# Ledger of designs, part 15: VH-VL binders against a6w1c8

Target 1, 192 residues: a6w1c8
Amino acid sequence: MSLSINAVARTQEGKGASRRLRNEGLVPAVIYGGETAPVSISFKDNELLKAVGTPGFLTGLVEVTVEGKTEQVLVKALQRHPSTGAVMHMDLQRAQADKAITTRVPLSFINAAQSEGVSKQGGRLTVESKLAEVRCLPANLPEVLTVDVIKGQLDQIFHLSDVILPEGVELVSLLKGEDHDQPIARIGKSKR
Short names: E, the ipSAE of ESMFold2; O, the ipSAE of OpenDDE; V2, 0.75 times the mean of E and O plus 0.25 times the DockQ between their complexes.

## First folded at step 6 (VH-VL; framework fv_masavibart)

Design s32 (at its last look DockQ between E and O 0.05; V2 from the best seeds 0.00; counts 0 for: pae E 12.5 > 2, placed apart)
Fold by OpenDDE, look of step 7:
Structure s32 (fold): chain C 192 residues (1-192), chain A 123 residues (1-123), chain B 110 residues (1-110)
Amino acid sequence: as target 1 above (192 residues)
Amino acid sequence: QVQLVESGGGVVQPGRSLRLSCAASGFTFSDYAMYWVRQAPGKGLEWVAVISYDGSDKYYADSVKGRFTISRDNSKNTLYLQMNSLRTEDTAVYYCARGETYIEYSGYYFDYWGQGTLVTVSS
Amino acid sequence: QSALTQPASVSGSPGQSITISCTGTSSDVGDYNYVSWYQQHPGKAPKLMIYEVSNRPSGVSNRFSGSKSGNTASLTISGLQSEDEADYYCSSYTDSSTWVFGGGTKLTVL
């Protein structure tokens, strides 16, 4: 259930061209990856605004249609205005069904309030990482990764290895070795 | 430093008109969508209107549609709100606020606010 | 257009964590990740604290965090301090190309 958005191919590039596009209500982007050459495109700003505001657009597979051709892509980079956060440019990587992709997926921590550390020991869950980098085939890309902290004790640290992994999904950090099992959350007491 | 300064507030009778101004400085005014947001005394915030960076697009809250007009002069770094057919319920502090750049409907959040100008509509 | 629903007031002691809820509909909070939160001290202009549900602007303390589930957004303030005492408003973009605010929540630090 990938999201879809329309784009238009563009030929002009550079900072000046990008500014002109923005003045015309367009947002520049590029599609790259695979054996096909990169394609410069533009989105209508209002359509992109809605898309970016839709859950899953920035973290999941997206179908981009350019001149009648549809491609599955991932948003790999989102350039925003440094002050306002407005989208200025997007980098989109092509997703191929038979090739593993690497991307960041949101972490969802559940049952914190019911955990021993929080409910009985007076702790609170502090999230240190909101995203985790995964490797998987596009078809196996999850919308979110869940961490169940129900058994959490006070001062307990949760790591990437505590993430519930769907089938076909790997955590990139764990692939590098046990010493890369980084902390992602902790149940502790707040400092006054 | 980004600065927004509202002016033009005052006391008016119902049915009268008033024009508010917002002087902007510390940023490229013409790059940003601008907003008016109001707050009745002791009440919450209410979005009033938005204008795109070049003034080509304008949108209003239903409560003011047909009575208020938002405009801007980028050469003067100034935002305006023309308020006609004023009602008692229009009494509020009116804030100008800055939105995002270049995107239609930009400013789905308001990152900078002025200190506001008080408009009182009373008989 | 009806305002988003916030509790009228919340309170907490220094060092505690409090959460303010903001409930909308599928046409605003539930439809978009365009929820923002504002802090307002008495007699002052509102200040942006959170945008796009969970992002903090530069200069905003990491004690402020935001989240969303379904049609309800939440602002959490950890390590509560006396200066956090203020009114807090949520806001969301809507399907009607408008913006809606919550009714506001008065936070008292005990």
Scores: ipSAE 0.007, ipTM 0.537, lowest interface PAE 9.3, mean pLDDT 89
Fold by ESMFold2-Fast, scan of step 6:
Structure s32 (fold): chain C 192 residues (1-192), chain A 123 residues (1-123), chain B 110 residues (1-110)
Amino acid sequence: as target 1 above (192 residues)
Amino acid sequence: QVQLVESGGGVVQPGRSLRLSCAASGFTFSDYAMYWVRQAPGKGLEWVAVISYDGSDKYYADSVKGRFTISRDNSKNTLYLQMNSLRTEDTAVYYCARGETYIEYSGYYFDYWGQGTLVTVSS
Amino acid sequence: QSALTQPASVSGSPGQSITISCTGTSSDVGDYNYVSWYQQHPGKAPKLMIYEVSNRPSGVSNRFSGSKSGNTASLTISGLQSEDEADYYCSSYTDSSTWVFGGGTKLTVL
């Protein structure tokens, strides 16, 4: 898996700058945060589309190289064309080793087939949330968060509190209180 | 539970028009791109059209450009396909399908499908 | 011509593994990680089996796996079962902002 991409610095332009960049096969983006000023950049659209399709690019730390200088960033916002999915704009936040970041991490549900709800009670696991928002230091950012559904019975609902958390990782929703413990999956009747 | 239910199919003569509907339920319809995909009897799948979450952008397969129009009514959770100047080659089961959202506005694959509605163009 | 190339048929015995290929060009399969696979039983709507090359939706058996090398994506089904008999289609996004399907592969479990 590749987590690096090259970018070109650009001068902020007036009205129509984004259209001109896209006509040249370039996608505008901004790097911001930390102690240095925001930098306007652009990516080659074909290189960016390949990168976006790489596991971990949208959810993990990415190295961006601009004019020979490499920075670690995470994707905080992305605007896509609604039907084609072509990237129109990106907001990238600088990562600092000593500062907590917030981002979304994929959820992986394990042992569904071995659960009593699925294996003996005719149920099927239905996933309602594929991602969970985490807060952690960059070094502690996991590639995936696991939910073990081995003890699941028919009609059981799994919540964010059922996620297995590595050391140093917190779920943002749970920091807001127990009433924010959202459903993420259920074992329901298999006819769907 | 995500459900997509197509309607409006039937038998029509070449050159005529037909409008298909797809009623969506079980999800926030206005957050998703929507697709029409068709399948001629005994043949494979063919993408027909896509519409953005807000209806502002649309794309069509070359075989239907200028003849078919995709639209949606987010207040009614309904997707439409207006089919004009129908040809015998348009005979197919027409499926509506939902585009998946991973991060803002994405829709590169068909995660849920309706059961389809048959359109037969014959004399 | 933008259709993806699949073998017309493939067969295997119960418990065996089989692989279905899906060959495109650099303008679709090669340059993008937006390959998806669909299973269709006779008279039924297609069902998503794999998305974005190798990801599996909830409820799809781990016997199904996807991969890609260059311009060719592959669907592998391990531990073949009779209920796996179906038509399988690959699909990809293209650089012309269209979606294309493969011709389909009929899987027979003998």
Scores: ipSAE 0.005, ipTM 0.450, lowest interface PAE 12.1, mean pLDDT 82
Fold by ESMFold2, look of step 7:
Parts: structure tokens; C-alpha cells; sequence
Structure s32 (fold): chain C 192 residues (1-192), chain A 123 residues (1-123), chain B 110 residues (1-110)
């Protein structure tokens, strides 16, 4: 199902106003981009904490409802209080159907337990990267990218180039050249 | 390839101090929040402390607040737990655990654990 | 300080399914998706089995699944095998900026 959250428009801006909102259990945010002027909004802290914990919220398209009107947005930046983990501020970018977006998408490694490396050769899968940065049109944004490791052998290293890419989706790191084909997982012997 | 190795455990009398270390390898240590979790012999798991990726922020369970200090040295890929004023109820295996990946995303779970180091506090 | 409530023990025969419950409040289980599950064999470190209520990390058998209903999260193990005999802990991040664990459940495979 689509991810959604309600927000309230706000007119107060700046560091002092944002601090007062947070002291009232509200989280300031801004929606910007597209052909519409930026809109300053706020979320209830507990509602936002719940939303942030929902799969796909930080890495996918979200519907934000402000005064009965919805906007499709992507979470562009999230500031957390380093001491409490509380969300301090959120930047949201409007999604435009004809403009490519860049965002991070979860990696899902499937079939590790059934691979020869794990099932027969005494290996275990170690996931080194949980996210990959993609570029695509909003309509092509996947909720997850799959790496099928069924053919994995002991000591095998999986790289970004092993990711299964849907049509219209590019890995940003690979656009920088072949020497950016970073390791993302490996099958190795248990170290301890 | 992610590896966490705790050390510094031992037997100590109540009121004394110990410092635990956790050596990290196989990942960019300075990108991650790090945790201490403990387990008393024959008992369950208890969260002890967390430290942010750059060491600027630290949080403690109420049971250890004021007595324990978490710290890190990102140049040495090492996490520490300074344990002062030890009590018999602090007797446990202490685990180092990795938390959050990427600063803008939160993980509220412990995805890699060390094998632990035993601290015994007895008179 | 708040603990999540788990049964002390659960048992089952090979091939059967079992479920381990983890009951908390709305502020740790009910309204949030921060429950995770850990398996711990004797003398070993815990291993993450389920995160964010129902997600399975790579390398974990699909016989393990997670869910929640109301204030209770559940870990289900299908096709029970002898190597599943271990202690299982649930955990969550709370509204009070703390992390809590359940008391643990000893799974015995008969």
C-alpha cells in the first residue's frame, strides 16, 4: 500500500521557531521542488517516528497530506537529534513525473541459505551494504533491489554489478566507472 | 567480513573499575553508531549504551547511568566502555553491537554482534 | 526499564510450526514497527533473525517469519529442526529513547 502521513502547514520558520515546534512535540519540515513554492509544514513527533520506522518511507514515494491536499514527495534529507534519535527536521522534495530522481533503495539478498556456499561449504553471507543509490524516473522507483545469491560459493564477493536492475533504474556508483563497482556482500567462513 | 572483537573482561571486586574494548573491522567504523549490550549468566539480554558515529552523543540504560562511559576512537576502529563503581549485578557477558547504517537512515536493531567478553564482579 | 513479555519456554517436534510471542505496549510494539528478533545458541552471540517486525535479513532461513497484532509481536518458526533449539529474544526501540529486550524464550525441539 502507499505510504502516507498527515501534516499541518506552518508560517513560522527559522531556527528559533523550529526549536519551539520541537519543544511542543512537532517536527518541522519543508516540501520544495517542482513548479510550486516551498511549503513549510510540521508533523507530530510520534506519528513521524512511526512513519520513519515503516519500510519504504525513507527510500520511496510518500503521500503527504497538508490541509486536505496531498503531495507525492521523496524524503531528501532527515536530521536526527544525535542524542535522542528524534527527528529534528525533514526535507521533502516533490516528485515530478518527467524528472529523474536520485535516492537510496534497500538491497535484498535472497536465497543465501540455499546457496552451495552457505548450505554445503560452511559459509555465511555477510551483508556489507544495505542500500544502493539509484537514479530513475519516479514511476520506475523500486521499493527494493534484489541480489540473488543462489549461485554463491564460499569466498565469493558480490558487487553492485550483481544487483538485479528493473527497467529505467541505474546505479549511481556504476555511472562513475567500473572501478566504483563496490562490494556489497560476501560468503565467508564464520570468523568466530 | 564484518568483525567485532571484545576484550578487557575479567574478575573484579565491587567498587572497582574495568575498561572494555571492541576492535572493529570489515566496515567503515566511523559511519556507524555502536552499542554495548550485556547478558548476565543464565539471564536475558540488556541494552547498556549507545554512541553516535562521531562520538558526540552517548546514551545509557538507567541501570548504568553515571557509572559507565561509552567512547570510541575512530582512528583505531575501537569502541570502549569504561565501567566504574562496579556492582555484583553488573556481572555479565558484554557484547559490542553495530547499529545504524548511513547517517540519514535509522536502524533500531543490532545487525552484527561480537562474541562477548565476560565481566565477573564478586567479593 | 520496561521489558517486553515473552513466554519462558516453548517446545515442538521436528517438522511442526511454533510461535513465540512478545507483548509490550502501544509505545513499544503496538504503534511502531521497531520489533526485532534474535536467536542465541548456548555459548554463542545473538544473531539477528527478524527486523522491523517482519523483515528477514539475508542468510536467515525463510522458515522464520515475523508479524504483529495489536501490542503483540510474534516469531513463527515453520518446519522445526533440531538446530532451531536456542533462546529467542525480541527487542524494540521505545518512545523514551531506550532499547528494550524481552526476557527470552527457550525453544526446545523434542
Amino acid sequence: as target 1 above (192 residues)
Amino acid sequence: QVQLVESGGGVVQPGRSLRLSCAASGFTFSDYAMYWVRQAPGKGLEWVAVISYDGSDKYYADSVKGRFTISRDNSKNTLYLQMNSLRTEDTAVYYCARGETYIEYSGYYFDYWGQGTLVTVSS
Amino acid sequence: QSALTQPASVSGSPGQSITISCTGTSSDVGDYNYVSWYQQHPGKAPKLMIYEVSNRPSGVSNRFSGSKSGNTASLTISGLQSEDEADYYCSSYTDSSTWVFGGGTKLTVL
Scores: ipSAE 0.000, ipTM 0.531, lowest interface PAE 12.5, mean pLDDT 83
ESMFold2 (binder alone), look of step 7: mean pLDDT 92; pTM 0.947

Design s33
Fold by ESMFold2-Fast, scan of step 6:
Structure s33 (fold): chain C 192 residues (1-192), chain A 123 residues (1-123), chain B 110 residues (1-110)
Amino acid sequence: as target 1 above (192 residues)
Amino acid sequence: QVQLVESGGGVVQPGRSLRLSCAASGFTFSDYAMYWVRQAPGKGLEWVAVISYDGSDKYYADSVKGRFTISRDNSKNTLYLQMNSLRTEDTAVYYCARGETYIEYGTYYFDYWGQGTLVTVSS
Amino acid sequence: QSALTQPASVSGSPGQSITISCTGTSSDVGDYNYVSWYQQHPGKAPKLMIYEVSNRPSGVSNRFSGSKSGNTASLTISGLQSEDEADYYCSSYTDSSTWVFGGGTKLTVL
């Protein structure tokens, strides 16, 4: 889903400036990439908390409006508070329609309960990777990537090559060679 | 005082597996992202892997993707690196390093390092 | 196969200033402010000297400073002292969510 959020431009300063912003209920972020120079911005923490909780915000394209100008960006890096989950800082990369982007897309594992490994062999699906790094044009960015584990047997390991890819979408790891086909899930013996 | 102590290094034959551990103390381990960085004898530094504060997000260098797995146990203040299908070029001192996730900005640098543990892959 | 380019060596006399460059691309040094520098003495683990281009950790001398122009980051050490003799590495975050290092620069204090 297409999402939007408002931001305020700020003067870049040292690390102490970020702590001052957070005391005012603001979260520092930076927009970089594309044709123009990086811009330091801030978000209202309440608005950002709601946005981050929305599916697709951290993995998809986001529209950021600052001083009346709207840009499409990807959340490239995110710092969260360990206990509260509140966003402490964000890295936002500008998206261009004709330039391939790299980002992380959620993995959805379907048909585990119907697999022979789970239903008949006492196994349980354990997910090792919840996200996969993709390369595609912005228009081709999926909300989710599917892994169908229906044919899984006990002790089967699923790899990135098992991901169902839409047209125009590549897995970054697989572009680097077959020995980068990392495990993403397995059907193992059920444990308490 | 922040302390990181690596262990598990040794001599292993190509194609085998080895598991490294890093014991952390002197800070709240669950507040920080953790890294593995290696250095071949007489060579420079190479980033290997990173894991987020809660273990939910992991990234690997191209040279180790599909072979190495980073994990952590926050209840034991311990970081792990499972190394499979080892190659001669994996021979290096492996350093455990702390990233920053809670204080100021995200995990983009290595603020404290362990003393390292030597892994030698040879026949 | 270092992703960032550093000179192999640099030298200076006590009290002088030296600068070590670290050149990358727009996908790492150019588009990000996440360049860090590390000092390594023989047989020891690296020590963080500079992070996020120009920030110094507590306990690091103000003789060490960092800067960036375009795709090149620089570490400057003023008032050189014998204990500064070490290998220095730059590092940067990349648009592929990876971290890369320079090849390292050996600093000799004559």
Scores: ipSAE 0.000, ipTM 0.481, lowest interface PAE 12.5, mean pLDDT 82

Design s34
Fold by ESMFold2-Fast, scan of step 6:
Order: C-alpha cells, then structure tokens, then sequence
Structure s34 (fold): chain C 192 residues (1-192), chain A 122 residues (1-122), chain B 110 residues (1-110)
C-alpha cells in the first residue's frame, strides 16, 4: 500500500503558464528522470492539499497516475506561497527499483529530555537541520532517520555522522568526505 | 577530490564546428547530471546545456538550440559539447559543471572546471 | 533568455553586512525554490555558495545566508572580509526547463 495521487498532463508551457494554472485551482508540476522525457502535469489543489498533509508523501515513494499510467516518484522539491503555505509547484523524480535514488528524509531527535545536557545542565535542544539527504535503492528508503542525543552534554553539537543509518542507506554529504559532516543540532542554553 | 578538466577550445571562424570535452574524476560520473555554462569576455554567466546522468534527457538554451549537441560517455567519464554553425556571439569561456544532487538535472552547479576559451572570429 | 536582475555593484567595509538582490518573475524565482548563488574571483571558476534559496554547502562560511520573498531572492554576507571581494551571480530554474543567471554583482570591500 503506497500513497497515490492523480494528475493531468499539460500541453503547453511558457512565461506565465504556471500563474494561469494556479488561477484555475491547479498546481503545476513536472515528472522527470528515468529513461523517458519529462512530463509537465498539474494537480487539483484540493487533492494535493490532502496528499501533502499525509505522512510520508513529501519524503517517501508516491504513485502518480497520468493519463491512466501510474509511475512511482519522489517529491524532490516543492515551492509554497510565502503567506498561505499553499503548494505552488512540485518537482517529481521517477524511481526505478534497480537504480539508487537521492532524496531528503526527516531527522528525528530522540531522548533530548533524558540527556544530561537538557535535564541536569539547563540546556535545550536546537534543531538546525530537519532533513538529511540520503542515497539508497527505493526499497531501502527509510521513513525517518534517528539521532540519539541521550549522551548529550551542554554545548554539544551533533553532526550528520551522529545519524543512525539503516542497512543500504548512505548520507550524501558524508560520501563527499569528512569535511562535509554538517552540524544538525545543538544543546545550548535555554535562555536565548 | 572532484576534478573537471575542459579541453578543445581554440580560435575558429564563423560557420565552423568545434567539439569540447570535459574529463571528470574523483566521483561516480554516471550518477550526476552535467552542465555546460559559458561566460563571454567581461560578461556574466550563461547556461548552455544540461544532460541527465544516463544521457537520456537533454536541454538547451534557446540561443544554442539546433546548433549545439551535448553528449556523454559514462565509460570514459567524459562530457562533450558539439558546437556547429558557430557565431561570433558564441565567443566565451566554456565551463563544464556537475549537478549538486545525484540523478537530477534541474538543480545546481556544484563543481566547476577551470574553463576552456572558444573564440569565434576571422 | 532574460537574465535575473542584480545590482551591478555593491560595497562595504570590513565587519559590515551587505545584501545582494536577485529579482525575477513568477516563472522562475517566484515559482521555484531552486535559487542558487555563486562566487567568482577574477580569473577563477565560480564556486557554489548557496543552493535551494537558503542552504549552505559544507565549507561555506555561515556569514553567507540566503532568503527569498516573492520574486526576489537575496544573498546576505555578514562580517565582511577582504576575501569576499568577488563577483556574485544568482541562478534559478524556470518553468521552461531552462536555467537563467543574474547579470552579476561586483562586491568591493573597501
């Protein structure tokens, strides 16, 4: 059982085309990747709002049906209206079962309240990155990655290397070398 | 240590053809979309073309569409730009660049080569 | 393709903050979160400084930050240093599946 959404193919694009679609209650999107040409599509705003609110839709594999054909895709990017938060555009990348994919997976920080830094030393966990970019086969894509901060002391900085990785999952930044081990959270003074 | 090294630039007359190459090393070339970006003398950056990680998707700037062809040989870790019907306004330093995100073709110019100069004049 | 609009030049003194704007249309900067910023020193290749509007690659100083409001993206450099003196370019994906650069901004650190 996977998440699914219907879309309609778009026949024309150009300057202002996306604005016109949104005026009609449609959200423009593009499906790209794999061995086939990109396809411009649109979603009905009401259907997309329900889908985006569903856990896993923005981070996991999604089935998109266009003109009766279903494709498995990942949401690679979305743009929201600054004031309303409404989705204005989406990029969807085709997933192939035998090809590694890159996508962003949410980070979950566990045991902060039980850490000595928070419970005994007056600290508070400040999350600097809510997502991590992973590389894995589609079947190995996790819904969440955990960072266990139980051993955290006041002023401790947590990095991507502190993320607990499942089998078959790699962090893209760490594949580029140790100098790409980005800070993701800190335990700092609660008065800030 | 990601490296991109362009070659094939030179002086050519209008209407002629030239092929640029970009040798990639230090990463899995077949996992990344690749770009050509140019910069005319004293001017800003202009995107020219992009090719997907597997070579199946290609996009071109309107100014070069129909004249330039981007291609790649993943077995040789090499990117190419075939430039036909060259015009004086094609004079520029041509950079190859790698996408930031694996398996994409829509995002960013992460690593750049040092560029190769193409001069189209008589 | 029309270039994104950037000021031709901006200047500041060491320790100050400056902001460089990048203005497009709804069909590029407005519609997409694919705004990136590049630093270019004379005679050198460009270097990626910011991607996805506000994200910083590893190794780029936290003095560099990005933001977007409507059709205008901004690069802010705090605590200016002499090595920041360079040309800065913004770039965005467009709804025509093409990429467009800004005209570039020369930053002078006085």
Amino acid sequence: as target 1 above (192 residues)
Amino acid sequence: QVQLVESGGGVVQPGRSLRLSCAASGFTFSDYAMYWVRQAPGKGLEWVAVISYDGSDKYYADSVKGRFTISRDNSKNTLYLQMNSLRTEDTAVYYCARDYIEYSGTYYFDYWGQGTLVTVSS
Amino acid sequence: QSALTQPASVSGSPGQSITISCTGTSSDVGDYNYVSWYQQHPGKAPKLMIYEVSNRPSGVSNRFSGSKSGNTASLTISGLQSEDEADYYCSSYTDSSTWVFGGGTKLTVL
Scores: ipSAE 0.000, ipTM 0.436, lowest interface PAE 16.4, mean pLDDT 82

Design s35
Fold by ESMFold2-Fast, scan of step 6:
Structure s35 (fold): chain C 192 residues (1-192), chain A 125 residues (1-125), chain B 110 residues (1-110)
Amino acid sequence: as target 1 above (192 residues)
Amino acid sequence: QVQLVESGGGVVQPGRSLRLSCAASGFTFSDYAMYWVRQAPGKGLEWVAVISYDGSDKYYADSVKGRFTISRDNSKNTLYLQMNSLRTEDTAVYYCARGETYIEYSGSTYYFDYWGQGTLVTVSS
Amino acid sequence: QSALTQPASVSGSPGQSITISCTGTSSDVGDYNYVSWYQQHPGKAPKLMIYEVSNRPSGVSNRFSGSKSGNTASLTISGLQSEDEADYYCSSYTDSSTWVFGGGTKLTVL
């Protein structure tokens, strides 16, 4: 999925500028990469709040329009105030069709309740990793990566190698060798 | 006001385990990401691990991945590092450090704003 | 091994300015504005001096400033004082969602 959001270019940076932007209901952000100079921008807080709440915005490709020009970007980081959750800053990396990108994609574990480990052996699925780092061309970026635990037995550990990979998608950890096949979930005995 | 106090360091033989603790005070612990950073004697700084404010996201340096586990207990204002299968190259002063801002998909924060005093871990035969 | 390249040492006289470089690649310093600098006195914990390339925390002297050009970040200390003698480390976020440090620079105030 590709989402769209409007932004306004800004030239002033620093503590005073960021505070002024937030007082006006604007959130500072930066677009960088793609051999073009970084551009400082701002989003309207209400539009950004709606966008961030939309599935795929933080993990997929986003179209950002600045002064009539639309660029395809990936959200690389979204800085929030730790206690309020308010977005304080956003990093957007330009996507190039022929250049591989590295980012994190959510993991979805399916069929846990139907597995023998959970349904018949008194186990419970415990997720140890919510995200996986992928490398792919922008066009191949998935919205989610699936792990099917249907065949899981009690005490079974699922690893990154158990992730169902779409065409053209690689797991960065697995490119480093078999000793980087990290545990991502397990079916263990219920604590109580 | 902000204080971070590490403990649990000591001398241990290769292949054994050690658990480090970091007691936090002077701020709302559950609002901040936390880091472990180490420094071998006479060497530079090396990032080890990070944990998000709620413990849901954890990231590790390649050198410790699979051997070390970062965790936190927000009810006790305490950060932990469980170190298994210790190697001589793990000998270092281990610092806990705080991250100011949660970074949702790239890690917990970009920088280390407050540091503890460090605790020495020596792995030797 | 350090991922970011810093000179091993730098020196200056009181009142002078010195600059410490931190060179990475496009996958860290070049593509991100998340370079931070730390000061470490012997036997002490590191102290944050600069974050996000050029921002200074409260309590850090305005004699310390940071900048970046391409794949190289720089820490500049003006009006050099004897208490500035320390090791300085740069750090950056990377494309692999990791944090890397430079090898450190020993500043000697002559």
Scores: ipSAE 0.011, ipTM 0.538, lowest interface PAE 9.7, mean pLDDT 83

Design s36
Fold by ESMFold2-Fast, scan of step 6:
Structure s36 (fold): chain C 192 residues (1-192), chain A 124 residues (1-124), chain B 110 residues (1-110)
Amino acid sequence: as target 1 above (192 residues)
Amino acid sequence: QVQLVESGGGVVQPGRSLRLSCAASGFTFSDYAMYWVRQAPGKGLEWVAVISYDGSDKYYADSVKGRFTISRDNSKNTLYLQMNSLRTEDTAVYYCARGETYIEYSATYYFDYWGQGTLVTVSS
Amino acid sequence: QSALTQPASVSGSPGQSITISCTGTSSDVGDYNYVSWYQQHPGKAPKLMIYEVSNRPSGVSNRFSGSKSGNTASLTISGLQSEDEADYYCSSYTDSSTWVFGGGTKLTVL
């Protein structure tokens, strides 16, 4: 899946300029990284709101078009209004085909209803982590990582090592050692 | 124009307390995060503390954590640094500086305007 | 002790270009676009020269430019002038919600 959004270049910078943009329904952002200079841009808040709500936008590669030029970027940082959650600012890092990137990818748990733990032992799947941090080349970035819980029994805990990894994809936490194999889901008994 | 004026520096003995103030003018003080940065005589710059626009978030350098407290009074456009249990290594010029709002979520973290500084000397 | 590494000194002649490096790690310079540079003349407060790696505040000469590659940021001063003689500091935000400075570089114009 290819996600895309249009942006407009900014010539005014600084804190006052950013507040002015937000009053006009625009969200300031910056594109940086790679071999080219950083570019200050803005998004229309209604278009950005729709884009942020689209699966993969905050976790995957996004195509940003500014003045007819399109670049592949990752959302590296996001500023939200403390009470409303509205996007206030965004940092976008350029993707380079030959350089590994680190980003967060959604976890999908399959076959829970078919597992012994759920179907026959009165358990329910509780998801503790919805995202996993991966390292890979941009071309190898998956849209989703799958955890197959079909063999799950009641009281079973699933860990990052249970994630099915595509070619060229590594889990950042597992690169730090076996003691970083954190729980991501469990089949527990229903609470009354 | 933006102005920041520090005061409260002086000579104090080790183990004592001192409170620094920074009077801000020329901008909407309550919209900005504020910093304290220090510089020991003949040495480099060291970040000390930051406070969010509304005073709800505060962060400190490890060297001062537990001894210094940053605070602000937006009704008076004034930033404060309460310095307790002072040590000789706290001797420095202390600068007030302006910065970004929403520290955890802000993309821009730099010190755009600085005061003239106030000297704190901790000695017997 | 500084978390960011700068050369202690650099020197140049009027009209030349010089570059000052600032090397950190992926948890500061590498992963964030929050590198800034400050000029300090003896007895004076620091002045912001560059922010967000490469941006100049109003009133700063276009002879000053910033860049970064990987974990190293650079400040370049072209057309060197005597008034550029000063100490220069880099700074970066870190993933520990702290701010770090380089050790500073003394620029001598001779």
Scores: ipSAE 0.000, ipTM 0.452, lowest interface PAE 12.2, mean pLDDT 82

Design s37
Fold by ESMFold2-Fast, scan of step 6:
Structure s37 (fold): chain C 192 residues (1-192), chain A 124 residues (1-124), chain B 110 residues (1-110)
Amino acid sequence: as target 1 above (192 residues)
Amino acid sequence: QVQLVESGGGVVQPGRSLRLSCAASGFTFSDYGMYWVRQAPGKGLEWVAVISYDGSDKYYADSVKGRFTISRDNSKNTLYLQMNSLRTEDTAVYYCARGETYIEYSGTYYFDYWGQGTLVTVSS
Amino acid sequence: QSALTQPASVSGSPGQSITISCTGTSSDVGDYNYVSWYQQHPGKAPKLMIYEVSNRPSGVSNRFSGSKSGNTASLTISGLQSEDEADYYCSSYTDSSTWVFGGGTKLTVL
């Protein structure tokens, strides 16, 4: 099923307007980008909470319907209340076929159980990063990025450079140089 | 009435360390991300570091990464910046600033309240 | 030097409007709606004037407005007053989970 959510257009903007919306159980958001003007919208907080909990909603393309018109967007930012976890604001960017997008994609670690580090050396895989920031055209956006840990030994650390990249996909951190090749997982002994 | 008061600035030689403090009052400190922003004399603003509401997420400017450490003590309503291996180019007024709220992927996106700053001069 | 490009100076007369531009790349201003603007008087701390491209904090005059087109954000000040003389800085969140500032623009009210 396509990931989708309904929204209501709004004309009021600013911090005061956003506080009033939240008091009504509505979450303010903005759709921007492309060749059309930004649109201020709101979501029902219970519908948004359910949507945000759905795999792929924060990382993939989402259909937002406003007054019968549907747009394909990416969630670029999400602001939560620190104690309740309630969504306070969302920033949604329109996807355009010919424009590169930046978003976070889930990392999948495969073959841990088959590695020597796990199977023969008493280790286990500990994942330190579950997402990686990618740059690509919308058509090239993967649902998941794979890290193959089959050759892992005990105490081995895996980095962003170990991610298997599809054609047309770049890791933003690696574009900044070697000192930005962050650890993402390790095979270590189970905690004592 | 939000108030942020920085302290700990002074004159130090290159290669030395300083620790800055920012005392916060007038709001629930533990609900907000916090920033350090600096400004060299006569120059523009430069972001230095950010820390999430609970201290679990920290991000640094490339120019200070590995040398500076941001931390907070929510029980004391205080933000800290530990500055090691200081360089002459670190000479600046250091501002403590509040972010509006917690953000899921990072700290806050803007600086809503600022302290008056504390001057750090790194000179031989 | 500065990640975001602003003109070094702008000037206007009382009652006029001026606009200050802030140009970045797709990886900051273009991809995010997290542009903010700050006013700084000599010897004082910066003050937030605009956040999230176009929103005003409570207490900021409606003479100040913000907008964005592509990779360029703009701060517009209408009905210029002498007290508007200050340095103005833009800031944006980036793809790298960092924050960058423009070089600053000195506004002179003639």
Scores: ipSAE 0.005, ipTM 0.522, lowest interface PAE 10.0, mean pLDDT 83

